# Ledger of designs, part 10: VH-VL binders against Putative multicopper oxidase GMC1 (GMC1)

Target 1, 132 residues: Putative multicopper oxidase GMC1 (GMC1), of Saccharomyces cerevisiae (q04399r243to374)
Amino acid sequence: LINGKSSDGETIKIGFNTEYLLLRIVNSGMSGTQVFHLDGFQLIVLEADGIMIKPFIVQTINLAVGQRYTILVKLKSDTSFIRMINGCNKMMGYITKQWWFYKEGAHLDLPKNPNDVSIEHLPGFTKAELYR
Below, E stands for the ipSAE of ESMFold2; O stands for the ipSAE of OpenDDE; V2 stands for 0.75 times the mean of E and O plus 0.25 times the DockQ between their complexes.

## First folded at step 4 (VH-VL; framework fv_diridavumab)

Design a7 (from d08 with light chain N31K; at its last look DockQ between E and O 0.74; V2 from the best seeds 0.00; counts 0 for: pae E 3.8 > 2)
Fold by ESMFold2, look of step 4:
Structure a7 (fold): chain C 132 residues (1-132), chain A 121 residues (1-121), chain B 111 residues (1-111)
Amino acid sequence: as target 1 above (132 residues)
Amino acid sequence: EVQLVESGAEVKKPGSSVKVSCKASGGTFSDYAISWVRQAPGQGPEWMGGIIPIFDTAKYAPKFQGRVTITADDFAGTVYMELSSLRSEDTAMYYCARGDEYVWGSYFDYWGKGTTVTVSS
Amino acid sequence: QSVLTQPPSVSAAPGQKVTISCSGSSSNIGKNYVSWYQQLPGTAPKLLIYDNNKRPSGIPDRFSGSKSGTSATLGITGLQTGDEANYYCGTWDSSLSAYVVFGGGTKLTVL
């Protein structure tokens, strides 16, 4: 579930002039790791489990149950939308969701039939904890 | 204007290592991705890796992983590249190049003039 | 063999138009921005095009870039003798060990 929703294809509006996106993400689930990725963007990790850290950059981040991160994303000037890919680990693989950020007021045609996503093939995917 | 200056040319024996430096002459570059790109005679450029000094985060091309080390001295405003276990195939022009601010990008807007490394017995 | 494929050479007369192709795959050109560089003899590469189709300040608009699928194209109109150079494309390869890749280069001759 993302923000209490299990549906695929949800959208999140962002401001037209947004140059940076600051995300605070948490695995609030009862079991299983969560994988987080923004297609085409780098994740600058600023804070882990409530503690400011020396920043590091990843393309994909995992979260164990209860783990949280604060992430900064530098947007490109021509960005109209961003595909968010989330994977929830199960014994037989991952259950995936695709959500979208898009700039408010833009004339935006979101992809209506995005491809299936393999979580294990995402750029920078790892099962290892990024911060202990 | 910002200028990137590599250290002087090197002549090395096979099996040795070389360490070259890159210094910005017009300010700091700690906020930028700084890359090393080499070009063998008659060939296209080849990205070796880079570093974002403010994050102390280095990234390497698979071909060079394990043989190249890229570090930064933020106080000196200098990035270093060390290539070990040199072979004659490592004879090339070596460039440092500045990329995007805070993130890894695939474009380079400032290039040094390059420095030669010659591996010869 | 370079990950990105470019024709080894192209030629055209002054004032004419030429295009230079760059072929890649879904993990590089298909997903990532393409850049183009001009390298005059004995000099370092110079950025001509970034983010597929954008020009840095000081690059004239007779240089253009485009991308379609897993291929990118550099266009040069109004050819001048000073345009004789090697031209390279570059991009990310977004495989699990993401890294920068370049084309092998295209030599442009202005006849």
Scores: ipSAE 0.265, ipTM 0.733, lowest interface PAE 3.8, mean pLDDT 83
Fold by OpenDDE, look of step 4:
Structure a7 (fold): chain C 132 residues (1-132), chain A 121 residues (1-121), chain B 111 residues (1-111)
Amino acid sequence: as target 1 above (132 residues)
Amino acid sequence: EVQLVESGAEVKKPGSSVKVSCKASGGTFSDYAISWVRQAPGQGPEWMGGIIPIFDTAKYAPKFQGRVTITADDFAGTVYMELSSLRSEDTAMYYCARGDEYVWGSYFDYWGKGTTVTVSS
Amino acid sequence: QSVLTQPPSVSAAPGQKVTISCSGSSSNIGKNYVSWYQQLPGTAPKLLIYDNNKRPSGIPDRFSGSKSGTSATLGITGLQTGDEANYYCGTWDSSLSAYVVFGGGTKLTVL
């Protein structure tokens, strides 16, 4: 679920002049590890399970049940869209969903449900845990 | 104006280690990724790794993983690169370069003048 | 053997336009911003273009950058003798072991 929705291909509007995204992500599921990724962006982790930590950068985050992260994402001036890749790990069959951030005023030309990406092929997915 | 001042030229024997320093001045230091890029004679630049001092997190190129150590002294505004188990192939100009803020950038806007490291028997 | 592929050399007469190509893959140029550097003999690389098409302060508009798919292009118009140098493209590779990659370089000769 993303924001309480199980749907795929949803969009989230962000401000036109947004330079940074501050995301709070939580795995509120009863089972399954969730995977979080922003295509083409680095995730600066600032907080883990309510505790401020020494920041570190990863490309992909795994969230066990109940885990919470605060993530900072730096945008470029010409960033109009961000593809959010979310799903489950191997235990849950690498279910993959995609959502989109888009800046207000940007031309919305998003593929509805591209299947060109899978959790198992995300950059840093396997090694992400090693850098924590 | 931002300046990156590197330590002096080094002559080393094979198997030894070299530690090069890069001091930043004229701007904020801790917020930016500082990378080390070397260039062998007649070759193109090669990224070795970098560090974001404020995060105290270093990242290394796969080729140099385990052989290079990058550290930062925020108080001194200095980044260090130590390369161990030196080989003749490590003979190169070693540059420190400033990248983007808070992230690993795809560009380097300021470069040091470079430190020549010569590895010879 | 560089991850990014550039032509080894290009040449043109003063006042003409030249383009330098940089070919990569979906994991680097395809997903990440490209930068370009000019390196004069005996000097450190100088940033010409960042974020695909942006010029740092002090870089004339004769220099331009573009990116499409897995390739990038540096354009130089009004070629001057002082433009004779090596040019390198660079980007981030978002593979399992993410790291910065450079092209092999292009020697620009002003005829």
Scores: ipSAE 0.617, ipTM 0.875, lowest interface PAE 0.8, mean pLDDT 91
ESMFold2 (binder alone), look of step 4: mean pLDDT 90; pTM 0.928

## First folded at step 5 (VH-VL; framework fv_diridavumab)

Design b0 (from a5 with heavy chain V103I)
Fold by ESMFold2-Fast, scan of step 5:
Structure b0 (fold): chain C 132 residues (1-132), chain A 121 residues (1-121), chain B 111 residues (1-111)
Amino acid sequence: as target 1 above (132 residues)
Amino acid sequence: EVQLVESGAEVKKPGSSVKVSCKASGGTFSDYAISWVRQAPGQGPEWMGGIIPIFDTANYAQKFQGRVTITADDFAGTVYMELSSLRSEDTAMYYCARGDEYIWGSYFDYWGKGTTVTVSS
Amino acid sequence: QSVLTQPPSVSAAPGQKVTISCSGSSSNIGNNYVSWYQQLPGTAPKLLIYDNNKRPSGIPDRFSGSKSGTSATLGITGLQTGDEANYYCGTWDSSLSAYVVFGGGTKLTVL
């Protein structure tokens, strides 16, 4: 469908007064690195692989197979939507998916083409290298 | 009400280190990002790095990485910036500035008055 | 040396309007919120605008901000002699983790 709420969960509604978003992300794939990014937001990493760690802040997370993180995101009072970018290594390169978080009551004005995303230029992106 | 009070002016020789302090007055700083921004004479501001004391996490601009260390003393309500291997081009006004809570904000709402650091032989 | 480009100077008469531009790239202005600072001689910078177009308490409405693509603009209407200062834009550069960048500054002269 056009608005994306019924197709692969491209939009996710959050409460109007949501101040923090808590996300648990995992690379459950059988091969390849995943990249996770929230456009314009900082990711406060609270847990790595199920254990509490000293918090650190990044804009992009590179996940090897089986890695998982618990991430806290601080929302601004004027946040209407958050673009989530998930890139997965798949054969001939990266497959990039986009998801949108939006606050209840927000005027939904989504950017046009999801396929225009270049994950290799995201801050903190690291491409795995094989040399043996 | 909230004030950031910086330590006094410093005159240093090349190759030495300087440590500047920033004390929060009128409240605690622990939940806020405190950054150090310098400004050389006649030039614009340059971000050096900052710390979010409650996370005990500091980040540094690439240009200063390895030379700058930012620490916090939560009990004293004070953030410190130490710059090592001083050169004449480190002569500048050094400001501490408060950003957002829990994140590296893109704006600074409170600024210290600045500490002059002069590096000369 | 600055990552964000501003005109070095701008001038106008009292009561007139000026616009100061700030140009960057997708890794900074294009992806992040923009702030603006006023710096009077001998003083620390003062926040004028945050989150692209918001004013802190105490900043008069004749100061405004906007952002389009990789550029931001500070607008000042009803110019007063007390507005003579250096103006700096600032934002976060996502190409370097937690790297805050400032423009080179614009000196405003009220003739």
Scores: ipSAE 0.075, ipTM 0.680, lowest interface PAE 5.4, mean pLDDT 79

Design s04 (from b0 with heavy chain D31S; at its last look DockQ between E and O 0.72; V2 from the best seeds 0.00; counts 0 for: pae E 4.0 > 2)
Fold by OpenDDE, look of step 6:
Structure s04 (fold): chain C 132 residues (1-132), chain A 121 residues (1-121), chain B 111 residues (1-111)
Amino acid sequence: as target 1 above (132 residues)
Amino acid sequence: EVQLVESGAEVKKPGSSVKVSCKASGGTFSSYAISWVRQAPGQGPEWMGGIIPIFDTANYAQKFQGRVTITADDFAGTVYMELSSLRSEDTAMYYCARGDEYIWGSYFDYWGKGTTVTVSS
Amino acid sequence: QSVLTQPPSVSAAPGQKVTISCSGSSSNIGNNYVSWYQQLPGTAPKLLIYDNNKRPSGIPDRFSGSKSGTSATLGITGLQTGDEANYYCGTWDSSLSAYVVFGGGTKLTVL
């Protein structure tokens, strides 16, 4: 579930003049490590589990059950949408979903949902973190 | 106008270390990624690594990991690159370059004039 | 040798148009913005194009950039003698935990 929704391909509207996204991500699930990725964007991690940390940049972040991160994302001027890829590690595999951020008022030409999205192939993805 | 001023030319022997400085002026320093890019004679530019001073985290190209150290002095507005275990193939022009703000950019908009490092016996 | 592939040289007469290609892969050009640099002899590289097709202030509109798939192209119209230089493409490679990569360079000769 993402924000209580189990559907895939959902959209989240953001401000037209948005230059930065501040995302608070929490794994509120009962089980499974959540994987979070924004296609083509770097994730600046500012906070972990309510504690401000020395910021670092990653491309993909893993959240164990109960973990929380605050992430800053810098957008480009020509960014009209962002593909968010989220996966969940389960015992025998991965479930991958994608959502979309889009700027209000922007011409929405969202790409068709690709069927080849796998968290295992995300840049910066580490399997080791799935067992934390 | 943003300027990156690098330290002077260096002549080093193999096995020694060199530390080059890059001082930024005319703009915000700490929030921008500063990278080191070297260029051997007749070759193209090669990214060595960089630092975002406000984050105080450096990233390095795999080729130079363990041999290069990039640091920043926010107060002085200066970034440093130290390369150890120098060898002849390290002879090159070493540039500092400013990238994007808060992220590792795909571009460098400001470049220093370069520091020549010569490694010879 | 270089992660990004460029033609080693291109040439044209003054006033003509030239294009310089830059070929990469999905992990670099495919997923990241491309930049282009001009390097005159004895000088540091100068940013010509960033974010695929944007020009910094001071760069004339004779210079243009485009990206498609895993390739990028630099266009130069109205070629001038002063354009004779080495040109490099650059981008970010996401496969190696943060990597800036450059092309091998293209020498532009103005005939």
Scores: ipSAE 0.758, ipTM 0.893, lowest interface PAE 0.6, mean pLDDT 91
Fold by ESMFold2-Fast, scan of step 5:
Structure s04 (fold): chain C 132 residues (1-132), chain A 121 residues (1-121), chain B 111 residues (1-111)
Amino acid sequence: as target 1 above (132 residues)
Amino acid sequence: EVQLVESGAEVKKPGSSVKVSCKASGGTFSSYAISWVRQAPGQGPEWMGGIIPIFDTANYAQKFQGRVTITADDFAGTVYMELSSLRSEDTAMYYCARGDEYIWGSYFDYWGKGTTVTVSS
Amino acid sequence: QSVLTQPPSVSAAPGQKVTISCSGSSSNIGNNYVSWYQQLPGTAPKLLIYDNNKRPSGIPDRFSGSKSGTSATLGITGLQTGDEANYYCGTWDSSLSAYVVFGGGTKLTVL
């Protein structure tokens, strides 16, 4: 569940003057690991399992069952769209979802990367964490 | 005006360690990423790692993991880089450079003048 | 060896235009911002271009940057003798988790 949505969604609107995006991500599933990534952005981890922690920066977050993180994302002044990649592992494979955050007033013809990124090629992804 | 002032030149023997300092002045220190970038004679620059002092968060290039340690002293406004198990191939100019605020960023806007580290037997 | 490929040298006469290319892959230039640096002998690199095509204050508009696919280009118009230097491109590389990887450099000679 990312930002209140539990189904496969394509777009999430954010305010025109948003300089920082604050996200709470949760693996509320009963089995399998969740992977979270924002294409082209660094993730500043502020909280783990509801507790403020010493901040650290990653490109990709791996969430075991029941884990929860609060992350801060710094946006560039010319950012209009952000591609979100969310992967969820099941015992015999995984399901990948893609979402877009876009600023209010931006043209809704969403950009697409010419090169697709597989979940297993994201910085910091660890296959071993998914097989339990 | 922002300035990054590095410590003086070092001459070291193989197997020893070196610790170089970078003092920031003339603006914000703690919230900006400070990286170490080296350049061997006749070669291009190579990113080694960096630190964001306010988060006490350091990150290192895979090639240097286990040999490099980057620390910050917020009170002194200084970032340190220690490189251990020195080899002749570590002979280079070492620069500190300022990146983005609160994140690593993709460019460096201010650079120190560089400090020469020579590793010879 | 450098991660990004640049021509080792380029030359032109005063007043002419030169372009310096920088070639990479999807894991670096293809999906990330490109920066350019000028380095005069005996000096630290100086930022010329950031975020593909933006100039820091104090950099004249005869320096420009562009990016297309997995390649980037630095353009210099109205070439001057003082432009003789090494030029380096830089970008993030997601496959190496390196916040900046650099090209091998291009030596510009003003004839």
Scores: ipSAE 0.336, ipTM 0.717, lowest interface PAE 2.3, mean pLDDT 81
Fold by ESMFold2, look of step 6:
Structure s04 (fold): chain C 132 residues (1-132), chain A 121 residues (1-121), chain B 111 residues (1-111)
Amino acid sequence: as target 1 above (132 residues)
Amino acid sequence: EVQLVESGAEVKKPGSSVKVSCKASGGTFSSYAISWVRQAPGQGPEWMGGIIPIFDTANYAQKFQGRVTITADDFAGTVYMELSSLRSEDTAMYYCARGDEYIWGSYFDYWGKGTTVTVSS
Amino acid sequence: QSVLTQPPSVSAAPGQKVTISCSGSSSNIGNNYVSWYQQLPGTAPKLLIYDNNKRPSGIPDRFSGSKSGTSATLGITGLQTGDEANYYCGTWDSSLSAYVVFGGGTKLTVL
């Protein structure tokens, strides 16, 4: 679930003049590693499990159950939308969900039939459990 | 106006090390990615690695891992690159180049003039 | 061997159009932004195109970029003798964990 929704293809509106996203993400599930990725963007990780850390930059991040991160994302000035890809490690691989951030007033020409996203082929994906 | 100035040309023997500096001026230093890119005669550019000084963590191309060290001195506004165990194949023009702010972009908008490192026995 | 493949050379007359291709894979061009550089003899590379198709300030609109699938293209219209140079594409390669990989270059000759 993302914010209590299991739906694929949901959208999240952001302000027209937004230059940065500050995201606080947590795996609040009862099982399974969660994978988080924003297409075309880097994730600047500022906090892990409530503690400020030396920042590091990844393209894809894993969260074990109960793990949480604070992530800063610098947006490009011409960004109209951002595809958020979330993967959940389940019995036979990953269950993938796609959500969208979009700027107010943007033309949303989302893929009509998006191809399956392979979590294991995401930029920067690793199965290693890392905590910093 | 952003300027990048590398240290002077060097001639080295095989097996030795070289340390090249890059002085940045004319803008914010610590938040921008600074990379080292080399170019052997007649060849295309080759990214060696870089650093975003405010995060103080360098990243290296796999080819150079273990031979290259990149550091930053925020006070001096300077990035350093040290390449060890030099070989004749390391003879090249070495550039410092500036990328995007806070993140890695796939481009460099400012380049130094470059400095030559010659490895000759 | 270059990660990104470019033709070794292209030629065209002044005033003509030329295109330069850059072929890669899904781990680089397919999933990442492409940049293009002009390198005049004896000088450092100069950014022409970033983020696939954007021009920095001072680059005339006769330079253009595009990307389709795992290939990118630099277009130059109204060719001038001063355009004679080497041209390189660059992009991120996620499989090599390399923030920029470059093509081998294309020498443009204006005849």
Scores: ipSAE 0.222, ipTM 0.711, lowest interface PAE 4.0, mean pLDDT 82
ESMFold2 (binder alone), look of step 6: mean pLDDT 90; pTM 0.925

Design s07 (from b0 with heavy chain D31N)
Fold by ESMFold2-Fast, scan of step 5:
Structure s07 (fold): chain C 132 residues (1-132), chain A 121 residues (1-121), chain B 111 residues (1-111)
Amino acid sequence: as target 1 above (132 residues)
Amino acid sequence: EVQLVESGAEVKKPGSSVKVSCKASGGTFSNYAISWVRQAPGQGPEWMGGIIPIFDTANYAQKFQGRVTITADDFAGTVYMELSSLRSEDTAMYYCARGDEYIWGSYFDYWGKGTTVTVSS
Amino acid sequence: QSVLTQPPSVSAAPGQKVTISCSGSSSNIGNNYVSWYQQLPGTAPKLLIYDNNKRPSGIPDRFSGSKSGTSATLGITGLQTGDEANYYCGTWDSSLSAYVVFGGGTKLTVL
């Protein structure tokens, strides 16, 4: 599951072998907002802060410190790789990281030097400042 | 086989509103996105908005924001579209069309036959 | 006008091959799947191609789709008189949340 915390390298490989992904995401940091996006996919939000809510659909989730969401993602039949974009608001701008989800059994041949994506251009992005 | 059936043709005066319905049969209804797409004479299709009934969530094209309302009645298996402040440019064929399951899709696999709305004085 | 550009008309003889183009930008065709619709006179549009190149059940393999960069094409081989119709491309525009866009249409005439 996605935890909003980064301690390993910039590329994380998570296998999947299903039509739907159920993801729990959380901003476990002490300060600063997090941004979550799956390139080309819609996010169905089912729970907010541990409570079931009326579902809604977004393309990007902004997480304040301590916020958590349970989201459902519908996969395409030909999906072999999914690019996840995670951003964190820092003093001098946004730090953006990318992770690749891959289908179990697929040959993993990730693109090198993926195109830079400004987090501010993601659909539904809301600009915020770090706690200071 | 899934079928979508729109309500009958309407003739309205400028400034009034119109509410058309779309009844789904032959399959599951609530988990699919149902959209309204109109086509003016001699023109291509134009997406107005849609609803995913199970989530009770609707989205609208910006051109129609504030004038269009799309609702669903799960008990009746029916989706409604109400367009207000009618003008002559709203004269068109109005279709309901089924999109993807649980998300907003980019294509429509089933279409109703359409209903004509004519706006004239 | 329409955000996706199609030629207004195309014509060919029976048995020939014809190609209909659809041009967009990176925010629509460039980043999203393309669909194609056939509309016979007096009828609702009918899905012909989805996800760039897939056919629904019942659509003959004479119809094909492809996408390259910010453009898509619909190919029809073995042209028949019954193929005379308007053809529309459609896709999602990623810069506009929950918005579907269509092309202006191409009138196919079988001579």
Scores: ipSAE 0.343, ipTM 0.724, lowest interface PAE 2.6, mean pLDDT 80

Design s08 (from b0 with heavy chain D31R)
Fold by ESMFold2-Fast, scan of step 5:
Structure s08 (fold): chain C 132 residues (1-132), chain A 121 residues (1-121), chain B 111 residues (1-111)
Amino acid sequence: as target 1 above (132 residues)
Amino acid sequence: EVQLVESGAEVKKPGSSVKVSCKASGGTFSRYAISWVRQAPGQGPEWMGGIIPIFDTANYAQKFQGRVTITADDFAGTVYMELSSLRSEDTAMYYCARGDEYIWGSYFDYWGKGTTVTVSS
Amino acid sequence: QSVLTQPPSVSAAPGQKVTISCSGSSSNIGNNYVSWYQQLPGTAPKLLIYDNNKRPSGIPDRFSGSKSGTSATLGITGLQTGDEANYYCGTWDSSLSAYVVFGGGTKLTVL
């Protein structure tokens, strides 16, 4: 289904002493809005479209076509894994994908149904108007 | 040991403004979020807004947007809160409270002892 | 009136156990960590519990926290007269440009 939910099962290893993640995110699509979220984490936005900005903090980022952001994420000392959620706007709704960051040596305690996360329930989500 | 010390009590007339200060000592000031939380007599705490001095970024509760301005003097280790267009219902104890480092956080570890603001005609 | 709902008062005798509830919605408690604060008469609030169930250094283990769905609970065992205070829950609210929201408070009387 076009508005189905999926997880690639991809994982990204980080050092076990990592305290901060610096991420660059881009909506490289030709149409449609993207949504970016890290479950349980605040996103410190440092750059917009390659330009340093006055920092601000959000829980979810909405990216229009061609937009890019540099974000800093503060990890908790007890963090073993981080769920990354990406939503892509298509004609008939959103497709949700999940990825995981994990610290070296950690055991991933993945949910039985990781595909059941809906971006419509993410903090700060704004519904984009559907195209025909 | 971290301490937050608010400025002295204020008595104001309706329609005026008040500016209170919070001086931080005994810790790292610039990197921590400092918030203003008020408590009216017999009521629970109410978050008004906060600032992360190193980022010079402030955030305000919707109820107070347009009336509250929060600023920081990083060199002096002091955070200010100015509340304008005062009403009698602004009579409360005003606390400054420390959140998390580089982010807002979800809780406050250290609180000042509070300062009273009384608005009366 | 308060974003989070707490019972206005609870009471128990010294040495007993008491629980204080805090009810919210998916946009606050359901989606975020819960904290608890103790406020003794004439004092500022003091952090008792953070991240649902963790204690700051110096807080005795007779204070505990838990969270289930859109509700949180503060448990106090072995009640002492010095526990007589107002207790507030707090959390992040994601539904608006909100930072932290608090409950209306519960007055604990130790009989």
Scores: ipSAE 0.320, ipTM 0.735, lowest interface PAE 2.7, mean pLDDT 80

Design s19 (from b0 with heavy chain I54F)
Fold by ESMFold2-Fast, scan of step 5:
Structure s19 (fold): chain C 132 residues (1-132), chain A 121 residues (1-121), chain B 111 residues (1-111)
Amino acid sequence: as target 1 above (132 residues)
Amino acid sequence: EVQLVESGAEVKKPGSSVKVSCKASGGTFSDYAISWVRQAPGQGPEWMGGIIPFFDTANYAQKFQGRVTITADDFAGTVYMELSSLRSEDTAMYYCARGDEYIWGSYFDYWGKGTTVTVSS
Amino acid sequence: QSVLTQPPSVSAAPGQKVTISCSGSSSNIGNNYVSWYQQLPGTAPKLLIYDNNKRPSGIPDRFSGSKSGTSATLGITGLQTGDEANYYCGTWDSSLSAYVVFGGGTKLTVL
């Protein structure tokens, strides 16, 4: 299901000095629950369906149709790319798709993001900016 | 320097509770996860739970859910672990350990010296 | 029981090298970073390796770490008598309600 791990696909860049990545994730599909996971990272959940909640930390998020979350991800100093894994239960099957984000200066050929999961990549920030 | 200072040894009877403290100094208290890890005689470490004061969030190992409570006093720079309904198998060294900033992290970089808790009839 | 499996003991002579294994599953070692700790008798554990293969300041390069699939290894070269200790691996486990898991430990004896 993943087209061309060797292809010259669409790339998503994050700033070289980014220490925290902020993502808004929504299940924009018509049916089925989506499962969202970032290899090697913990997800700090800040908002659910547009409402600020008491933060909690998970490795995986389940998104029902139309459900959305704002998550904060702490990057490690050696992070040059992030592999996102999305699994979904739709059309009588479990489908797994992958995305890649990379810091400026990394040299990778990355595949396109899946069409039925919307990810808004917000500008990242440093520790100092986290307190703003 | 970063330092974690634990409260003194405790001797408790079965059925009672114990509350151990860990005072964190030398870093930004609220930003770091503080976990409690115990070690029974002759056994390996066992994670009990932790708290990230900045988010006011605590998490507990399933084995200890219902018996353990971890709290933080931001002004005192102190994390507490209270374990109730004590049994002899709770006899162990109890450590507080510092994790990562804003997440629990995959490792602990600073450890307290440990608090001995002995549960005996 | 321990979720991560380590050999209970390992031994070698001074100046030799040893490798201590830590075996898990996809839900722990397979998907997460691994750390290693040294514990001398009567002391708290001390961080030796974090993020699979990184050393904290003050840890000599005789200590190394690696990870392959669902297993991790701690390597110690140039063994010294002061290296006699218990060694533990640790990581996250996404399949359990507990977020951090440790290995059962390996007692290193320098003969």
Scores: ipSAE 0.264, ipTM 0.698, lowest interface PAE 3.1, mean pLDDT 78

